# Designs tried in a protein design chat: VH-VL binders against Large ribosomal subunit protein uL10m (mRpL10). Part 2

Target 1, 224 residues: Large ribosomal subunit protein uL10m (mRpL10), of Drosophila melanogaster (Fruit fly) (q9vpl3)
Amino acid sequence: RGKINIQRPKAPHYERARVVAVTQPKYPELPKAKSCFKTRAERTQQQQENPYNEIIAREVRNWLDHSRLVAFFHLSSITADDIFRVRVQLHKQNLHLKSYGSKIIEQAVKNTRYEAIVPLFHSNHCIVFSPDPEKTAALLRIVRRVPQMVLLGGIVEETMLSRNQLVAYAQMPGLHAVQAQLVQTLSQAPGHLIQQLQAHQNSFVQVLDVHAKNQMNEETPKST

## First folded at step 35 (VH-VL)

Design i45 (from i42 with light chain Y57K)
Fold by ESMFold2, look of step 35:
Structure i45 (fold): chain C 224 residues (1-224), chain A 120 residues (1-120), chain B 112 residues (1-112)
Amino acid sequence: as target 1 above (224 residues)
Amino acid sequence: EVQLVQSGAEVKKPGESLKISCKGSGYDFTKYWIGWVRQMPGKGLEWMGIIYPDDSDTRYSPSFQGQVTISADKSITTAYLQWSSLKASDTAMYYCARRDWEHGSSFDHWGQGTLVTVSS
Amino acid sequence: DIVMTQTPLSSPVTLGQPASISCRSSQSLTYSYGYTYLYWLQQRPGQPPRLLIYEVKYRASGVPDRFSGSGAGTDFTLKISRVEAEDVGVYYCMQGTHWPFTFGGGTKVEIK
């Protein structure tokens, strides 16, 4: 039998280890060449110990804070030339393709509402940032031709959206017109805003179909 | 437009203190790393350190740790480089530079430079 | 610290002819997914440094298209397709992948 017992835990009192220990040959040292191929965990650990990771984490936070559109993708195997082509196409639309290690993301979102996104970055990924939420349709059209990029979801105007919600958002007609109408409504006096939301304007229901709308409809002793 | 304007040239004697400035304008000063670069006469460029003005998080290159102080006053959008006791070897041109998180994390804007001369 | 080695030290070039500057790093500058934080700066006589190229090949705003960058891993090149009189100065590569950031020793481009 030439098998190595791998089912036994690493404990000092292995039953089979007692018998095998008296008959085991001396094992040769493994070659150092294996150290040239770092695992995902080892690459992440190296980044944690590099002061550069802490420097770049503030820039990631700035991207998150100043982007009205953030889209998260899983990234399958792709050539450097192909990803470069995609970066160029996206850049023409003010869409910025980035990728960061999980520890950089963890530091960037620490003490923010977005800490829940960290697990998305334990595997191959990329992120697209943009100040222009109206570019969501262009983003999805470009990425549709890139099967290596699998949409996971995103953030639009500080709201987390699922994959399906983001796709639906991109198909809304007059995205900029809807945003302008929303800004105009929010600049009105608070009482007027409440009345309009309670009237359930159709153009705002689909955009404001969020927990906040339900809070505006809450009954209080001083409102009708 | 983004601008970095540095204080004027300085002539000092060894042992004197000095604080030079770099005033940023045309952008949110608190959200960009700003750094200091030394160029000794006839020599190349070397990073001294960087600071994040929002919380004064400062990183020094190992060879400059303890030799200078980098600070920032975000209320007047100004970064500083300071010596407590100048040496003749501190004679150099000093530049400040802003790190742009939007374009490849590059140092895209530089100050005009401050010439510091330290001689007896 | 990552050592950045530039060659040549000096590059006298006939006006209108190409120039090529090499930069070699002591470690790979590839960060992730092929992203590489390698920059090229120009310092004209009596002036501060000016960013020319970021991420190996992207020209900074206002940089003429006669400047181009290429390379990967540890070997990088800046090319000027047709040297003009205004291109005289010292060119530096810089790495931004590892702290502390480091510059190459510089390459002086001059008209012969």
Scores: ipSAE 0.559, ipTM 0.807, lowest interface PAE 2.0, mean pLDDT 78
Fold by OpenDDE, fold request of step 36:
Structure i45 (fold): chain C 224 residues (1-224), chain A 120 residues (1-120), chain B 112 residues (1-112)
Amino acid sequence: as target 1 above (224 residues)
Amino acid sequence: EVQLVQSGAEVKKPGESLKISCKGSGYDFTKYWIGWVRQMPGKGLEWMGIIYPDDSDTRYSPSFQGQVTISADKSITTAYLQWSSLKASDTAMYYCARRDWEHGSSFDHWGQGTLVTVSS
Amino acid sequence: DIVMTQTPLSSPVTLGQPASISCRSSQSLTYSYGYTYLYWLQQRPGQPPRLLIYEVKYRASGVPDRFSGSGAGTDFTLKISRVEAEDVGVYYCMQGTHWPFTFGGGTKVEIK
């Protein structure tokens, strides 16, 4: 019985192939989940006509006021499904992903300390809120896997940070660790300073001692 | 704990004025929308309107625009629903509800309801 | 105004069996970036409404895992995996995407 070549299976007999082709269940193509976000134009139009915008603007303000970490992202061709996946991941870390239209943001931040963020919302954007600034590293880790989300900047502890600054912040050790390091550095500083101040004096004394020893040796008459 | 406590049941005659209340506690009253919902006997729920207590921005459902007045006193963390002239058709259960901006802008807490009966 | 249509009007169910309620909106409830402000509320006899589900699928605090929400666009479903006696009442869908907010007509869940 010839070795069945499992690497190159012989094409099935024509009749078998026909039966298989006919008996293959035609699964209705799941309607492509309209996973595409409405175009910016469509969104803008909806926002203009919906009094809901004014309602939600106040809520946006609340998010800003109660967040110690706010990160702004540009969304590049991201699907609703992708956003949902990211949202779930972020939520597990107590990070809240929200998306608002530019008009809503403008209304929300008008005449507030947050007004400077308005220029960031020229295209499709999302905001991530957190009450915990220590979650910045977690946020960046999650978003790194999402190429459609581009970090623009953020607010940490009421301070506006650029993208680079936010990345740097995320790489910093925790506040307690930094404090510990600071204390350690400060505790070492006086000792080092004293050593440096005494170093010249000690060197001078050594030179003098050597000189004195040499003079004593010269004055010892070779008793022949 | 977040609570909304409404005023007691009211029995009124047609033409009388009425003001019922909803007192919020356990949260920052000024930062959450409060809404009023009507439920006629044996019927479904109907939104009447919402108010933001911080600035008293008020939004009415078209069906209730001009029919009622929604107000709030943030100093005592209380929202109000008021009629200038009651009708028999105003007989219903009225609920207040808080809109939670933290959880999907949902109305997560509801008052116990105020029954208003208007009869001649 | 957005019209919310619930089906069925009445749902007699056997204890321990699943229940399903459908809600259809006259317009899409999807707002910006996929946010859909659809809610499910439960009203037990003689009680105020209680929030069950927000944003289509998220359970409110204290809501048992036997309740689940699904859907998108205009079609939404509330499912109860195993109906319990305490689940008797009227269930409402509500849209919060457009002002004025509107409720469905309600679905009465009863025990057979």
Scores: ipSAE 0.834, ipTM 0.933, lowest interface PAE 0.6, mean pLDDT 88
Fold by OpenDDE, look of step 35:
Structure i45 (fold): chain C 224 residues (1-224), chain A 120 residues (1-120), chain B 112 residues (1-112)
Amino acid sequence: as target 1 above (224 residues)
Amino acid sequence: EVQLVQSGAEVKKPGESLKISCKGSGYDFTKYWIGWVRQMPGKGLEWMGIIYPDDSDTRYSPSFQGQVTISADKSITTAYLQWSSLKASDTAMYYCARRDWEHGSSFDHWGQGTLVTVSS
Amino acid sequence: DIVMTQTPLSSPVTLGQPASISCRSSQSLTYSYGYTYLYWLQQRPGQPPRLLIYEVKYRASGVPDRFSGSGAGTDFTLKISRVEAEDVGVYYCMQGTHWPFTFGGGTKVEIK
């Protein structure tokens, strides 16, 4: 009984192939999951006509003015669910993830010190705000787990930083830690000085004692 | 503490002018939108408009455009709602509310309301 | 203008039982990157409105955990897990995504 070669089934007869081709349920191509992200064009068009943009632009300005840490991210093919998860994580750290249209950003920063950030918003982007610059390390830690968020740069303490500068900043010990270390070092300095001064004095006294003993031994006449 | 305190109840006749006030305290008044909401007796809430006190940018709901004037005096942290000529239909409770940009752009604080009664 | 439709108009509830209020918008309230400016407000008798929920699901300060918000796009729900006497009042949904901002018609929650 010939082993039915299941690996290369003989092409069905032409008529059968036609019937199978016609009877194959044309599964509607699952609409390519329209990336939940409206095309930039669609978003831009919707944004142009929304009076809400002017309202929220002022709020964006307030975020910028009251944040000591601002980080700019490019978003690459991120889902709404993923953004939400990240938002929750960031919020737990008092980090506020926001996203605005480019027009809103332009309006918000027009004629301000922040105007230089406008070029960062030509693509899908998000901004993270924080009143605490010490949260930079926490921010970067969280974002590292989100490959779809690409750090572009930021503003820390009113200074614009590149990506690399922001990363470097996050690696620096906190101001309080540095201050504590400084205080500790300063507090130890007098003790060390005293110890060193005493050590020198003690060593000097020892040397003098040895000299005195040697002189006494030389002055003892060998009573022949 | 953030507070919005509104002016007292008003009883007016049709045709009279009226200006009611909402004073903000406990926050930077200039940096938050403040809005007015009408509530007719036994009815729901209606947005009338909002103002940004810093530059007095004012936005009206279409139904209230030209019917009322919203203004603000940032020097005394007060927002105003005014009518040039009151109608009986203006009888309502009026609330002011702050839009909190820090917490989801929510209207988190509300005034106690000002009752305006317009009767012949 | 965005029309906000609340159901039911009235919700008589027994103390300790759950309540649910629905709010539907005529257009999507989703803004950029999933931000949805939907709010729930409570107005107790003789009092000004009080914010309960912002951005669909976040409880405002001082709001008990028995209140929860959910939904997306055009359909939103406010739930009270266990109704208390102090929960009596009218509840409003409000959209803040489109100007002018608009309220739902309100849902009156009362005790049976």
Scores: ipSAE 0.766, ipTM 0.895, lowest interface PAE 0.7, mean pLDDT 87
Fold by ESMFold2, last read:
Structure i45 (fold): chain C 224 residues (1-224), chain A 120 residues (1-120), chain B 112 residues (1-112)
Amino acid sequence: as target 1 above (224 residues)
Amino acid sequence: EVQLVQSGAEVKKPGESLKISCKGSGYDFTKYWIGWVRQMPGKGLEWMGIIYPDDSDTRYSPSFQGQVTISADKSITTAYLQWSSLKASDTAMYYCARRDWEHGSSFDHWGQGTLVTVSS
Amino acid sequence: DIVMTQTPLSSPVTLGQPASISCRSSQSLTYSYGYTYLYWLQQRPGQPPRLLIYEVKYRASGVPDRFSGSGAGTDFTLKISRVEAEDVGVYYCMQGTHWPFTFGGGTKVEIK
């Protein structure tokens, strides 16, 4: 299924067919499919296997390992002045805007639990790193004014979060604030307030379960 | 408090071996590229190579490939530059530098330099 | 290897006057979406190199704001708005995007 057979001409078996065949123009030689594709693939692979990518990949891995907040964005066309202003705004909040090629990201996450992020780098992108996960709300506020940056998802406390999960995380109170809300709500007897308390508690349990599951998945089997 | 402290000046004869050191402190030595730069007398700067101490991944500039050996001992947070057989043309000042992934991938910290003199 | 060409080779400047150093690379240094690993270093007489500017425009820690960088693609400039006696030395541009990393030939800044 699949191979095109352009090289199978039919020869006429009578005199009129011979005359027509002799007068037909010579058609251009068909491109060598295997040689062309392999040559293109080899050249693309060679460009992607730049030995210098390992230098940068180590640094990306360090960013991933030392950041409690990582956010991934699609990046459309933006002027150098505009991206500079965004980077300065983010830096004031301890948020570090970076961009790397997909092969570099792939090398950086190789043999880690973060290999799942590689598909996010199919298109133009940028990444924001921060040691401060509480800055997620500030990040989203700043980016809201930058239509060229479209949130794809992120990592918070080593837990992979979708776009919607990251937005929800940014709106949640801290664990201590949720505990205080629980005590306050239990002191007020309306049944709907108890139901709201349970929803807040479940939201934090859900975040903790995702985090705990990722921590257990971080364990790698002993390799032979 | 990042510091790179290099070994002292060396005076050698052609054909002798030499190993000079660069000790890093005040940071996680294993997670930063560290490199060596040569400055011949009255000349500019040129990169010799870099090493990632965590796994000893080493990259050499083409003109220095096979001419020197770069290594690191992460247990004592020290990088090394060594020659098997010195030439008079190896007379130069040698600097180590750390690549800081946190600040634009810049070489923001430099050692004080090690003067190597190879006299005929 | 990316060739980094600096001009001028020597820049004698009157104290308090500006200085401008140009650096041209043999190919574009833009890594990704305007990120460029282009650096400026200062080497005072008898001293090791000191980082002044990273990523074209950002001043390193402890660098006075009279130093500024600009440029894109293949053309970059270091400016000293008001030269002081302590600014005497050789200035190098360096690219850190393509291995091997390479320096410019240097520009000697000296007081007239």
Scores: ipSAE 0.500, ipTM 0.792, lowest interface PAE 2.6, mean pLDDT 78

Design i45 (from i42 with light chain Y57K)
Fold by OpenDDE, last read:
Structure i45 (fold): chain C 224 residues (1-224), chain A 120 residues (1-120), chain B 112 residues (1-112)
Amino acid sequence: as target 1 above (224 residues)
Amino acid sequence: EVQLVQSGAEVKKPGESLKISCKGSGYDFTKYWIGWVRQMPGKGLEWMGIIYPDDSDTRYSPSFQGQVTISADKSITTAYLQWSSLKASDTAMYYCARRDWEHGSSFDHWGQGTLVTVSS
Amino acid sequence: DIVMTQTPLSSPVTLGQPASISCRSSQSLTYSYGYTYLYWLQQRPGQPPRLLIYEVKYRASGVPDRFSGSGAGTDFTLKISRVEAEDVGVYYCMQGTHWPFTFGGGTKVEIK
């Protein structure tokens, strides 16, 4: 009875292979979710003055106001499925990926401190929101695996940052770590100062002692 | 906890005016859309309109445009639905609902409903 | 206005059996980059509507895992894997992609 090679199973007999091929339940190909990426034209048409845009604009503003981390991305030829995958990954980190039309963004930020972001939204874009600025590193880690998402810049703690600044921020130790380091440094500073002050005093005393000893030696008359 | 509490049941005659209320609590009332939904007896749900309390931006469904007035008083975190002249056909259950912008812009919280009966 | 069509109108179900409700929209509900604002609501007898599903497939807080939503574009489905007695009521699909928002006609789920 030939040892069943589990690593290289012998191809089934031709007739059996045919039967298996025919009896394999053709699972209806899940209708390829027509990535109804509405053509740019269809998107532009939908950007017509839809009353819905005004409703959403207020919500966008709320996202901006309640987020301590906001990151802006350009999207290059990304599928709906890919976006969904990224969204799920981000959500696990309490990062919220959203996409809005440029008109919605313009309306949302009009006459606000966020108005300067409008130029970033001339192309296909998405925004990631988070209540936690410490998630910046996690965000960048996730997005690095998505070449279709290009970081444009962001807002951290109400400060607008360039792409490079945001990357630098992500590399910084957390606020708590910095605070701890600061406390450590401050706690050591007085000790160092005291040591330096004492060192000078000690040096001065030593010099005086040497001088005093030299004077005593000069006053000892050579008893002839 | 987020809550929407509506005013009590109303019995009115045709031609009378009515104003019912929906009080929000447990959240920033000014930053969430509030909507009104009608349900006629034994029938489905119908959107009437929505209001953003911060600036009182109001949107009506075409079927209800000019038929009702939606308003809000943010100082007391209350939304209103009012009729100038009730009709028998206005007999229905009315619900208010909050639109949650944090979770898919969903209407996640609903009032308990206000039954309005208009009879001669 | 977007018309939402639900089928069936009534769904008598035996306890412990699955139920399925279909909802079709007259227009695509996809808004941007795959965001689809379709909702499912449950209304138990004598109670206000309750949100079950948002954005086609996400369960609202406190909703049991026996409820699931699926679909894309214009065709959507709500499934109940095992119907319980507390699931009796009327279910509505709702679109929130276009103003005015619109509901389906509802599907009544009853126990046999």
Scores: ipSAE 0.831, ipTM 0.931, lowest interface PAE 0.6, mean pLDDT 87
Fold by ESMFold2, last read:
Structure i45 (fold): chain C 224 residues (1-224), chain A 120 residues (1-120), chain B 112 residues (1-112)
Amino acid sequence: as target 1 above (224 residues)
Amino acid sequence: EVQLVQSGAEVKKPGESLKISCKGSGYDFTKYWIGWVRQMPGKGLEWMGIIYPDDSDTRYSPSFQGQVTISADKSITTAYLQWSSLKASDTAMYYCARRDWEHGSSFDHWGQGTLVTVSS
Amino acid sequence: DIVMTQTPLSSPVTLGQPASISCRSSQSLTYSYGYTYLYWLQQRPGQPPRLLIYEVKYRASGVPDRFSGSGAGTDFTLKISRVEAEDVGVYYCMQGTHWPFTFGGGTKVEIK
């Protein structure tokens, strides 16, 4: 198992412009609704490395690359009707619920900064994608009423967040794109200041670290 | 296969109430929004509102909010458009249409229309 | 509300000749993940509206190849390559990107 890898991406403005351009073409039509309500037989068939595995992996890669919010959930037993209703509620908020086999996820993230997410997919799971990171609060509010979905963590603006970090992010008000840039800057500023300051000035760092950890990038205590 | 069948034409007087219906068949009614569109005589089309029958999530166009009530009964796969007090200006053809829960090939089926005539 | 402006208002055309209908929105219709929810509807005399084109360019089931859609952003076009007698009616563009959904004013296609 690995730690959640947190990297500062290219400037969000540039990455978003690239993502929009790539997402404009209509993809080849595959069966709709491949996620959380797949039958056991359908999941097994995908895991047997049929000729469509790479097509599906490209789909996952595309969702990851074009989403500013990604959330990962453990999924307990739930009826197809109930999970569909959750999918519709999420879709009304521009939140897209999907599920893929663990091998497909591994293929999708191979040689990317997201490779560390693969252990999250050893159990039954689902993923929520969105271009709107400000919808994190709406996501958590909807899922709170769905005990079968248990939040594991997520990715916001290409930064991996633990469960607790994602919940803390959801509580922040305002323009998330601008706020995310400010939070990233503040988290980097303590590192720069520490480099210039003696160790005895750790109280300054501790104040900034508490602020930064509450808002964006608190590491999980667990290793995998 | 897929059909939206609307209730028959209505002739009413100003001030009367009216409820018209749109019954869906041949598809899973709980996976589609149902919307209502008005066409006044000799005029174009206007969205009045939409409803997701499975959870009753209802949205109105601003010019129709407070003027009509949109409802649905998923047990009989039927959506409704209702006036509490008709006006002569409500004389129009009313269509229902379905919209996929996801945006894709929405609006692919329309009801035959219900002519409502309100005359003093 | 997004205003949809269609031109022309009336398009008299000789049988077998092409027709072109333009639709302009007051703001971009591009939505999340790059999708554009622009639709073209046909209303033949005495009939309900019928879906012709969805998502700018895709023909609905049963729509002849002579109908095609194109455009992006705020400017969209419906073309009929060879107008037939059954194509008489009013054509509407409609946006489904931003609630409330809105129609263009309509374009009446008729045989000269």
Scores: ipSAE 0.484, ipTM 0.775, lowest interface PAE 2.5, mean pLDDT 79
Fold by ESMFold2, last read:
Structure i45 (fold): chain C 224 residues (1-224), chain A 120 residues (1-120), chain B 112 residues (1-112)
Amino acid sequence: as target 1 above (224 residues)
Amino acid sequence: EVQLVQSGAEVKKPGESLKISCKGSGYDFTKYWIGWVRQMPGKGLEWMGIIYPDDSDTRYSPSFQGQVTISADKSITTAYLQWSSLKASDTAMYYCARRDWEHGSSFDHWGQGTLVTVSS
Amino acid sequence: DIVMTQTPLSSPVTLGQPASISCRSSQSLTYSYGYTYLYWLQQRPGQPPRLLIYEVKYRASGVPDRFSGSGAGTDFTLKISRVEAEDVGVYYCMQGTHWPFTFGGGTKVEIK
């Protein structure tokens, strides 16, 4: 206490501290500042010497803000030729396959309701963006042939959906208004369930991962 | 339709100031990086800098840091490149370009160019 | 800064024959999970640059199929399978993985 590093801990610190604390489940308490200081200093130097992350983060934010459909996938090892073929096939459906480092995702979602997605990007991943939520069925058909891409969940009309909720949305035929009403209903359910799991476990990131996986497996399993 | 329209050619003397413009239309000007590229007579292309108009976040190539000012006025969807004191070596064609996050983060739209001549 | 080296500097080609332009970066341009921000631009005489290829091998809108891009890591190639009169101009590779973005030195394609 008594240095500049203490001046701004309140709002961004609270959100950043929650994310950091939730991503460190091995320790009962957050590691001491000395360890975090060295890590923060090293990351700050990397950021100052490579501003590319800041340039791309604004573009990821634009994808998030202009896409009514966003789907998150775990990505296993895949050849450059195979991923290129998938990208071309998706592009023909106005579906845009992208991949970004976790630092870029953190910057892109900062101060948004989507900060909870950041832990998904610490492992191999890819994201599909589209302005057309009607293309969700086409997305799932194309990706079903690509076992290296495992659906984790998504965002439809600015609402977070689990894997099973996204699959259910894609199967609903009819007008866009009907699918939009389904998204509204689904968004209320995950919020309530997240609160119950969070209170019981006291682990925000683990609750979101468990909730998404439980909704995918225990409610309506789609994979045999 | 996306368009970038640059201000007209300029003939200047060393030591004079100059501000050239690049007006964007047909898209949300605030959400796309806009950059400036110099092409000296008979030479290749070189990036000068880039700006994000929403908050005026500006990045300069090291060779141009402190040599020019890049700015934007989002109320009139216009980006600017400015010299406080021109040199004869500033004689070049200057292009603005938009970075399209929708299509591979590519510079897919270019202005027509502004020829700046600094002599005598 | 990442140095982009193009070869050849000049490529005189007979109409209907192929042309191949190489670009080498001083560092890998592979970004996150295998994606690569490498671009090819065409500048016809007296005109501004025009995007041909983005992300190594995606053709921009309105670019004919005779243009193709390939490569990975530090080595990239633009090929014109059958050069036409309208293809005369200077071709630049450009990297968009690190700031500052940098161009290659250019390759002039001309008809013999």
Scores: ipSAE 0.588, ipTM 0.813, lowest interface PAE 1.7, mean pLDDT 79
Fold by ESMFold2, fold request of step 36:
Structure i45 (fold): chain C 224 residues (1-224), chain A 120 residues (1-120), chain B 112 residues (1-112)
Amino acid sequence: as target 1 above (224 residues)
Amino acid sequence: EVQLVQSGAEVKKPGESLKISCKGSGYDFTKYWIGWVRQMPGKGLEWMGIIYPDDSDTRYSPSFQGQVTISADKSITTAYLQWSSLKASDTAMYYCARRDWEHGSSFDHWGQGTLVTVSS
Amino acid sequence: DIVMTQTPLSSPVTLGQPASISCRSSQSLTYSYGYTYLYWLQQRPGQPPRLLIYEVKYRASGVPDRFSGSGAGTDFTLKISRVEAEDVGVYYCMQGTHWPFTFGGGTKVEIK
């Protein structure tokens, strides 16, 4: 399309080169003045991660669609050995601990009702997926002994639940979709949840605002 | 039961075209990456490329970019590997494999293999 | 591409004795928070590859507990605690952290 001057151009005069640029539909790239070792290493790492992220984004969408239980956690500083132990314990209960960058989550949830979860992934995080909503109690028991994992909320039977709603759900017997909707409906009366969470988790507060608004407007269980 | 069934062995001459197939059954074909692996005689395994059948998103290993075409027809749950002009060096066993996002993004199911022999 | 180097190239083993296969990657395979996408496959003579181990140490369905995986970063090991006649074949490590996915060169396990 327009002329691209990638090499070190021998422009006759800076003023004339500037005039040529303004008369083109696309401004040609000027030579970059600097590139440091740290910046080069970061660029290489960023370039290498893109192809894998595109592959995995479709699989994240499948995890979301397949799972009847999805739990979101903020993840504080934790050693690789400690999180591996937690992952092994969860795996034994058909609970699948995963972590993804926000870019891949954005691609995976685009044009779905779950777009509200994207801000959770701008900070350190992990997600637990399971096809078994009955395993919510086991999940909470295991992570209670892991203070580095802070429960933010979740999705049960396609219903978004806050932290307190998910905890209450874990103790209820019977029909899971009706249980999730009942917990969501009964818990909407407290108005202070957002204020308490905003002190430490601005992205979490944003997700809770969306979640609380949807719960206030939708009182019936979704068909599954 | 998940199954990948490949087309039968082929004997071809250099310069001929060829399209081999891998039919998946027992699962939602559109939701799993499926890929092709080459094994030359007496040699190890090498990835050729993968495809996501839902939208035909296709990725090739650099050494196979431009050498083959990977495609899928989701209406008949079939993936394809195609050469426009075969070379004698294309003599190999070709496997298809399914990437299972449910079990560690592993390649858990493999086709039986298609032997392609290219000789004058 | 990430190069996967397997040793030994061949592993003749007495029936009932252990076998150990090493795999080294040219770059760390740790993806996020200690997650490592390394896989082990078995290819019996005349058969397609079969998944044995995913994510370093998880056994695939139907894989006997005599197979175990270990390792981190760039160094990984597959162990067979008691080699059976049915374990004869070529074993491959494979990385799934970076595209293109790559295999090790293979290790042939044979009964002496």
Scores: ipSAE 0.544, ipTM 0.775, lowest interface PAE 1.6, mean pLDDT 78

